# Ledger of designs, part 12: VH-VL binders against q55578

Target 1, 249 residues: q55578
Amino acid sequence: MAERIQKLLSQWGIASRRHAEEMILAGRVSVNGKVANLGDKADPQQDFLSVDGKQIKADNRPRDIYLLVNKPRDVLSTCDDPRGRKTVLDLLPQDLQRGKGLHPVGRLDRNSTGALLLTNDGELTLRLTHPRYHLPKTYDVWLEGNPSDEDLEKWRSGMMLDGKKTLPATLEVISENKDQIHLLVTLTEGRNRQIRRLAEELGLTVLKLHRRTIGPLQLHTRGKVLGSGQFRFLSPAEIRLLKKQVNLR

## First folded at step 22 (VH-VL)

Design n3
Fold by OpenDDE, fold request of step 23:
Structure n3 (fold): chain C 249 residues (1-249), chain A 121 residues (1-121), chain B 107 residues (1-107)
Amino acid sequence: as target 1 above (249 residues)
Amino acid sequence: EVQLVESGGGLVQPGGSLRLSCAASGFTFSSYSVHWVRQAPGKGLEWLGVIWASGTTDYGNEFYDRFTISRDNAKNSLYLQMNSLRAEDTAVYYCARGYPGYRDIHAFDIWGQGTMVTVSS
Amino acid sequence: EIVLTQSPATLSLSPGERATLSCRASQSVSKYIHWYQQKPGQAPRLLIKDASNRATGIPARFSGSGSGTDFTLTISSLEPEDFAVYYCQQRSYFPYTFGGGTKVEIK
């Protein structure tokens, strides 16, 4: 079956779909010896795909890699930044930065920190980012001041955002003083800057935002701390759990 | 009818490991944060850590590297895995439920009877 | 972390007398102090939450007051069953911490 070339490259762990498109536009990808164009399709069973003159075969495809990164502040959740700003890939060793097709699954904004999944498994990426799969994510949220219980309940029960009500969330108060409150917020959806936007809607200011979990993945597990800017490989068990949640098993 | 019951305490040698359990009944366990608090003989109370309703955990500063809190909501059970035990870890260990509410969950309204852990050669 | 200092360490009183227990925080914790009672061989029991709110089932003779750094637990008239150790606990800052306790003993 013929599929879009960028999809194939992504599935094979060569590059993210977006990066694959860029590669295609740059003339780096060919099908049966002919330079591919954006929108072209290929049948992996019948056609020969090449990147930079090298044929892509099953045996020379990168192995599936799954990383959990503790994203620090001022690091971008992207593969490449035209402005030359630091990206999450820069946190990895050189051998993982390039050639493996690693890309972030979802996004944390520049000012947010915490758990971010990197992988070259395009199929998993597609599933995890699909709206049909509501993978719960838990955040530490530090807010300025002391929101009322009413406001917290509004947040918990759902609020209108971009014409659509947000899904119910879990809210727990970790600590509170006269100046700020520390919340644990668990979301089952990932709308753009959702936490910050909801806070703003309530007239609250987010001081810090840190993601602790992505579905079954926890940033810190079994007494092991993943420091800021650090990464680890997912365990086989973690990978299985992730795939199970998105029906890849 | 609301109850917490600790178990798993006993004698262990220094450097050893022990896993404590806390069985909950009479309430929707999964909706509550649950905490571990210990008390050395003749001493005061010391907060060890918490597992939130969300399933994430937080620890006292001195315990994060040796102690692990987990829960099994299907079994209404809380656990405390203790590794590299030291003599100073000798104490009665309590599990406690956070008080219901947004801001009151840090008050502990339900306590177990405690289980004694003795670390000695 | 927040250090809670309770005083006195021991309070010797007779039944019917008024007991005043102090809890001082190393820095302001607003009103977010809880009080517990612990009898020998028993687990602690929640008495007061957030400085001044009696927990469910707690007799009216128990009351709490204070804000900022200084807090007080008062037992207006001691009953025989009130002789125990009392602990304060703060929730303003993570991690949570307890005071060293005050033992109320019979004179």
Scores: ipSAE 0.889, ipTM 0.946, lowest interface PAE 0.6, mean pLDDT 93
Fold by ESMFold2, fold request of step 23:
Structure n3 (fold): chain C 249 residues (1-249), chain A 121 residues (1-121), chain B 107 residues (1-107)
Amino acid sequence: as target 1 above (249 residues)
Amino acid sequence: EVQLVESGGGLVQPGGSLRLSCAASGFTFSSYSVHWVRQAPGKGLEWLGVIWASGTTDYGNEFYDRFTISRDNAKNSLYLQMNSLRAEDTAVYYCARGYPGYRDIHAFDIWGQGTMVTVSS
Amino acid sequence: EIVLTQSPATLSLSPGERATLSCRASQSVSKYIHWYQQKPGQAPRLLIKDASNRATGIPARFSGSGSGTDFTLTISSLEPEDFAVYYCQQRSYFPYTFGGGTKVEIK
């Protein structure tokens, strides 16, 4: 069935949806010999779709790929950066960087580290990042200061952020001394810079932030550590569990 | 009543593997951190690692590459998989529940009675 | 790792006497140490949390004090059931560590 052209170009690994929209606006995409407009749809089984004069063949759709990356500091969680800064795709071997349609699922700040899912499964990406699905994510948070029990209870129960109360969070103290506290924080939402902004609201300084898990996906599994800048494929069981959590097959 | 019961100890040769179990009862198992601690004969206590209520794990520096902690909340059970065992791993192994809450969860308020592991040729 | 040094290694006393057990940390652990009692053939029992807070069901004769690097467990008047080994544990730094123990035995 017919789908938006930018989605098709992403599914075929030609460009991200955002870049595909730019290509359409630049007149680089045609459908059945006619230059396409933003918002046009096509069916790759029935229509002749081309980019810069090169045909997009229905049989060359890339297989589904699911990767877990341990994002290092100062690497962007984006498909493409206009300023040419290092992105998570640059961590991958060349054959995975291009032509496969891989994109990050959600985001992780430049100065944060840890678990980030990469996939070309656009439907799974939309579901996993949608607020309706409360996929838990667990972070290591190192804070300067010694928050009171009252401060931590505010964080656990929810605080106002951009006019909307945050969802309850789970906290577990790993260690603490006179100057610092190391927390495990589990969130069921992914609002913009949530951990950093809530810490600031409580008068605390975030020294380091590391995402340890995304739902069933863990950097440390079966006695192994996925090191900084490394990646791995998801197991079939991990893929099935993620899809089941968001009602996909 | 609240209790923890270890099992699966025994005699194993150096280089071998052994899986210990810890059965929990009388409390909401999934809400607590649970730890493994061992004690060599005639010696003191040594913390091995933890599985947090969130389900993630942490280990003492000497154990992360040989020992794996897991839990099965449906069975109220904690497991310790030990590989590449050495004579110095001979000890009584305890499972221990972290204190309720979120802040002093490394104070162990409930202990099992322990299970003995002997590693010798 | 934080090393906890307990002294004396053995304390020989009679029932009714006062026991004073020391735990010294290799660096400051603030107040974040716990005390445990272990009777022969039994698992440890939590006595004191965070230097001075008695755990539920622990008799008032047990008290803890100290901060920084120097900590004390005091048993004000020994009962027959108090002859055991006592361990301190720190939770300020990961990984968590125990002291070597102080054995309190009958004179």
Scores: ipSAE 0.787, ipTM 0.901, lowest interface PAE 0.9, mean pLDDT 89
Fold by ESMFold2, last read:
Structure n3 (fold): chain C 249 residues (1-249), chain A 121 residues (1-121), chain B 107 residues (1-107)
Amino acid sequence: as target 1 above (249 residues)
Amino acid sequence: EVQLVESGGGLVQPGGSLRLSCAASGFTFSSYSVHWVRQAPGKGLEWLGVIWASGTTDYGNEFYDRFTISRDNAKNSLYLQMNSLRAEDTAVYYCARGYPGYRDIHAFDIWGQGTMVTVSS
Amino acid sequence: EIVLTQSPATLSLSPGERATLSCRASQSVSKYIHWYQQKPGQAPRLLIKDASNRATGIPARFSGSGSGTDFTLTISSLEPEDFAVYYCQQRSYFPYTFGGGTKVEIK
């Protein structure tokens, strides 16, 4: 059955749909010996589809894989780093690191820790990262300083960042003393370094930032801890909940 | 009327399991942190854990591997699953609502009447 | 974990008298202490938040003070319904802890 080429590249774990479109525009994709254009369709069972000269064979489609990783500090949230720095794929067993098409869904800063989804499901990745769906994420934030009630209310209600007001956030104080405060912060958007930049705007210093949850995904479930640098497969129920949230079947 | 009502207590043998429920009414349940606190007969209060408005949980150090807190916002219900029960778990178990807002949410302004759990052979 | 030591364990007083209850923390908890009342056979009731702030609907005869490690709950003139056990609780450090209680009983 003929499908759009960017969808096929996503299904075969080559790239997300957006990255696949970039590859097509760069002339890296061919169908039956001819360079493909955006919007072209192919059927791997009937057509000779290639990327960078390598054939995409119908029987080489990887199975769908969904992993939750507890990312440690100083590990990059990218598929590949041209400078050779350690990435989240380096945390996986060798058989998962390559050939399965795994990529991170979204990002965590190098100096942040916590929950990060890895998958080869390109359509899910496209949807989960799209601003339209407002997937909630909860962070542990340890701050140096004593924010006023007014400061925290500004954060909860929204603050100007790059000329645009942030969406409302949920805050919950876990603990505080005269010098420090430990917050849970739930965001429904993923603007660049948002927690760190808003804390700085309020005169607070971020001591540690840890993403505890991504939507229904938690690092600590059923009294079990997913330790730093460890990973697990998602359950079928978790996969269904994620897909439902972004209107996939 | 704002209420919390616990249920599910009873007699259980050591090593057994029990699930407690807490039914909430009269307030927007999904907006509050809700906590479990217990009181052994003739003893003081002991905080067990919390489920936050976001749905994530935190526990006292002695409970994280045996007790699980969950909530069902559609049913306005809080649950405590207790496994591997011991004699020292014998207590009245209360659910308690954290104060509204964002900062003093560990001050418990609404309590249920409690449900008794007895662990003995 | 933060240990809260309440004293005295039992306070025997008559109606109309002033009650002074002490709570001492094992390390500074700033102002982050709460007070509860528990009448016989009942669930606890929140009285005071963050050392000195009365909870909604709590009579003015209840007041709290203190900071750091030493905190006091004062009942200015005891009413019959005030004979109960009183607990302090800290929220400065996780996990949250309660004191052992002070029983205020009728002489």
Scores: ipSAE 0.801, ipTM 0.913, lowest interface PAE 0.9, mean pLDDT 89

Design n5
Fold by OpenDDE, fold request of step 23:
Structure n5 (fold): chain C 249 residues (1-249), chain A 121 residues (1-121), chain B 107 residues (1-107)
Amino acid sequence: as target 1 above (249 residues)
Amino acid sequence: EVQLVESGGGLVQPGGSLRLSCAASGFTFSSYSVHWVRQAPGKGLEWLGVIWASGTTDYGNEFYSRFTISRDNAKNSLYLQMNSLRAEDTAVYYCARGYPGYRDIHAFDIWGQGTMVTVSS
Amino acid sequence: EIVLTQSPATLSLSPGERATLSCRASQSVDKYIHWYQQKPGQAPRLLIKDASNRATGIPARFSGSGSGTDFTLTISSLEPEDFAVYYCQQRSYFPYTFGGGTKVEIK
């Protein structure tokens, strides 16, 4: 049946609905050789859609793929590195590295480990990275020494960073000894190296940083461990939950 | 009154599964870590695992593969899914609340009455 | 994991006497030991947190001391209701672990 062209383009991985609308308005999209207008519909079974003079087909789009990766240390959260350093894509089989359009959603710094989402769903990526959707992310944080309760409270309540106060965080102590403390920190924002920078501001040294969760996604589930450098496909339930949180469903 | 109440215990055959529940009342359930601790008949206490206020879980080394802890904050409920049960899993199972505070959460200040699980053929 | 060894296994005393219970850790846990009381047919009750801090509502006759590997729970003068099993628990290292317990019974 016929559907809005911007919806089709989005579904086919050409562009987000908003960007597709812009493309339509720019005269870049055509149906059966005629320039499409905003509001037009097309039947993918009967009509031929073209973008910039090139025909597009629904079956040419790679299948939507959603991966959870346990990013190891010294691996970059990018699709490509000009310095030739190892990226998260290098952790995948060759058939997933190329031609699928997989990219990381958000970033973990080079020295951090843990949960990272890879997908070729551009619409989901845009939603998940948009500031209006504050997906909670939980981290294991190992700090050298023993911060005071006052310092922990400062961290929890918010601290000035780059002229802007950080959002309140959840802090829980997992364990503590004379040498280090293990914290569970949950953030609802993703500022650059936020945890490490805040620790530094408090005079603390981060020994290890590991992201445990991304919204509804947990690195380890159902008694199964996702080892360092390993990846898995998200379950349908996980995908639904993730999309729901960003109003895609 | 702050209270935890376990339920779901009973008789189960080896290899079977059982899901325990813990109902919380009298406090803001979502703000606390909650733990499972068991006690075999005539034996001591054994820590099984925790679900943190953040919603993530940690387990004792022996239980990660067979036990799953979850929570429903809307229902003020804690759960323990036990699979592949063994005779040695026979015990009273307690849910317990972590003590309020940054560093005191590992002390368990509120306990349920416990629910008995018997694994036997 | 940290192993906590409690001694003695059983302590037989009379009301009014002083009870001294020991908990030894396999390695230093600093001050991060908690003590619990459990009466027959009941759930455990928190007594002492972090070696020496009485929990809310705990009588003054209960006290804790120690650091590193050696910890002590003291009941200055036993009341009839104090006859129970006592457990220590460490929070210094994950996973958390309990001692084997000391039974305080009436002589």
Scores: ipSAE 0.888, ipTM 0.943, lowest interface PAE 0.6, mean pLDDT 93
Fold by OpenDDE, last read:
Structure n5 (fold): chain C 249 residues (1-249), chain A 121 residues (1-121), chain B 107 residues (1-107)
Amino acid sequence: as target 1 above (249 residues)
Amino acid sequence: EVQLVESGGGLVQPGGSLRLSCAASGFTFSSYSVHWVRQAPGKGLEWLGVIWASGTTDYGNEFYSRFTISRDNAKNSLYLQMNSLRAEDTAVYYCARGYPGYRDIHAFDIWGQGTMVTVSS
Amino acid sequence: EIVLTQSPATLSLSPGERATLSCRASQSVDKYIHWYQQKPGQAPRLLIKDASNRATGIPARFSGSGSGTDFTLTISSLEPEDFAVYYCQQRSYFPYTFGGGTKVEIK
C-alpha cells in the first residue's frame, strides 16, 4: 500500500516526519529516480526510494533506536533550536546525534526535568503522541505553599483549560511542610504545560516539575539510577511493553 | 474486614535473597499506597519504602540499591524483593497501608502481622 | 533525614496516672507528626495523625499536641491495656522517619 514518503522515511528510522519533509522539500528524496514532492506517496514493496542518491535498502536502514533520557533543566525537547540553545540531542554521543533520525517523543518544558523518550521509530512516535492513546505519565510536582484539599480535588476531578475540561488525574501527596508540598501527579493526556497551567489556574506556583514515568517506562529501574543528563537504551522488554500499549504488534 | 497479611519470611544466609509478599483484602488495593516497615528484635520501627497508587516507588536512602518494591493489583499483592542481605537486615517486616485521603496517606492505618526475616550464617 | 528523638526511653507508671511522652524533631516538621502504639508481639496501631487528630476508634484519653520541633502524646489516665511502646513518625520530609520509641511500663 502506498504511504506518504515522510511516513515511510520515519518508519525506517531515516528521519523524523518533520525532518523527512524538510528533506523532501530540499529535493533530497527520490522515488524510482524522480525527485519526490511533498505529499507524494510510495509503495515500499513496489517503489525504490532514495535519499541523496542512495537507494534505501532494508539492510541499509538505520536500526530502530529507543532511548530514555533524564532531561535536565534548560535543555529543550526539540531536534533543533534556531537560537542555538541546548537540545536533548546534545546529550547524546555524536554518532547518535546525527544520521539516526532520533527525535523526542512528546516534550518536557524547558524548566521541567525527567523521563523523555527519544527514538527514530516514526510509527511509534505517532502512536505515542496521538490523543487516542492515553499513555499515563507520572510527575513529581513541587508546589509553593500548601494547597487546600478543595484545590487538590478540583485538580483531580478535572478543570477547564482552553475551553475543555481536563481528564481526571491521580494526585498523591508525598510530603508537605510550611513552604511547599510534594505531589505525585499522573496524567493520561498531554496538553501544553498542563501541570503548570492547572497550578496557575488554582493560584499555585510550581517550583519544580520532574517526570518519573512514561507509560511502562520508569526513569529509574532495577536499582539503576539514570542521572540528570544521562540516557540509556530501552530493553527489549520495555520496547515490547511500550508498543503493546499503543497497539503496535 | 480490611486486612494485610505478610508472608515469605525465614532464615537466609548473608548475601542471600528473599522475596516477601503482602496479601491485601477488604479494600480497593489499587487505590492505596502501601509501605514496608521493619523492626529489628528489641528495636524501633524503620520505614523502608513505598509503592504509590500510581505504581511508582520510593525508598529509604540505604535501601534503594538492595530492595525492590512491587505490586500486583490483580492479585491484591505487595512484594518486597531483598537482595544482598546482611545480618543487620534481621527483623520483622510489616506491610502497612497509607491512610485514605490526600494528606494522610503517610499515616499508616492498617498493618499486617509481620513476617520474621533472619539473616545468619 | 529528619531525626526524631523520643523521651523518656522508659516511663514507669501505675494505672490511673497521667502519661506524658515527648517527641523532638531535628528541625521543624510543622504539625506533621503521627503517633503509634505497639504492644508486645503485635503490629503498631495508629493513634494520632498530624500532631493532634485521633485516629478512628482511639479512646479520648489519648491526645496529641505540639508544633515545629516539640510534640507530646498524653494519656490522661492510663488503662492496663495502655502499657506499650509508643512511636512518633514524621511526614514533613522524605524519607519518612520514626522516633526511637517510649516504653510505658507498669510501675
Scores: ipSAE 0.890, ipTM 0.945, lowest interface PAE 0.6, mean pLDDT 93
Fold by ESMFold2, fold request of step 23:
Structure n5 (fold): chain C 249 residues (1-249), chain A 121 residues (1-121), chain B 107 residues (1-107)
Amino acid sequence: as target 1 above (249 residues)
Amino acid sequence: EVQLVESGGGLVQPGGSLRLSCAASGFTFSSYSVHWVRQAPGKGLEWLGVIWASGTTDYGNEFYSRFTISRDNAKNSLYLQMNSLRAEDTAVYYCARGYPGYRDIHAFDIWGQGTMVTVSS
Amino acid sequence: EIVLTQSPATLSLSPGERATLSCRASQSVDKYIHWYQQKPGQAPRLLIKDASNRATGIPARFSGSGSGTDFTLTISSLEPEDFAVYYCQQRSYFPYTFGGGTKVEIK
């Protein structure tokens, strides 16, 4: 079927969507012998699609890959960074870093750590990030401060953020003392820096923010912990659970 | 009537495995944290771990490598999978419900009757 | 891990007497101590949450106090059903830990 060329280049592992757009604008991409324009569509099974004169063959599409990464601090959740800072792709072996079309599903900010899904399955990515299917995500949040029950109830029930009330969150206190509290926070939405901004609104300082889970995906399985900066492949069962949650087969 | 009922205890050889079950009734199971606690004969209580209402787990330091907690909300059931059992794992095992809410959920307001696990040759 | 030391190990009293049970933490746990009662052959029963908050259905003769490192469970006038083992539990630091227990017995 016909799809936007930048998407095809990403699916075939040729370039990120941004780089693919740059390649198209630079005249490096052709469809049926004619230089492509940004926004053009092609079907690799029906069209002659080429990059720098090299044909993109329909049967050379990379196999679907699903990875869980434990993102460390100061690593960006992006495919590339113009400033050359370390990205989540740099955590992978060289054969996975390029040519496979891997991209993060969602984001973690630079100063957060934890679970991040990488995949080249674009349909799964679209559904997992779509508001209709939005997966629960659970975070460990270490806060400096002494919140009241009223403060935490405001967080649980929803608080105004950028003119719109946040969705209810699940909170579970793991531990606390007079100076600090350790929360599990489960969100079903992914607003910009939501946990950090709501904590600040309540007069609390975020000491550490770690995403523990993404839906059924956990960093700890069967007594094994996926260490900081490490990655693993998803099991077939995990892939099936993710797809089931967003009505994919 | 709010109840928790453990089952699956028994005699197991050292190095063996055993799966304990905890059946819940009379409350909305999926809304609560549920914990495992054990008590060796003649000894005090030892917290083993929890499955949170959010579905994630945490364990006491000695148990994360050998024990796995899971829940099946459709069956109102909590499970404890124990592997590589040792003589020192001999105890009565309790499942316990965390208090309603989100803040004092490690106060256990409902306990099962316990199930005995004996690890011996 | 936080160590909770309960004293005395055994408290021998008669019905009608006042019982005072101590729980000392190895470091401050603020108010985050729970108390349980365990009768022979039975599961524990929650008495007190967060140092002083009586759980639902617990008689007024049970009270808790303290903060920081030192906590007390008081039974103002012992009844026959109160002869049991009592445990404190802290929830301030993970992992949660229990004290060794105080046995309250008739004599």
Scores: ipSAE 0.783, ipTM 0.906, lowest interface PAE 1.0, mean pLDDT 89

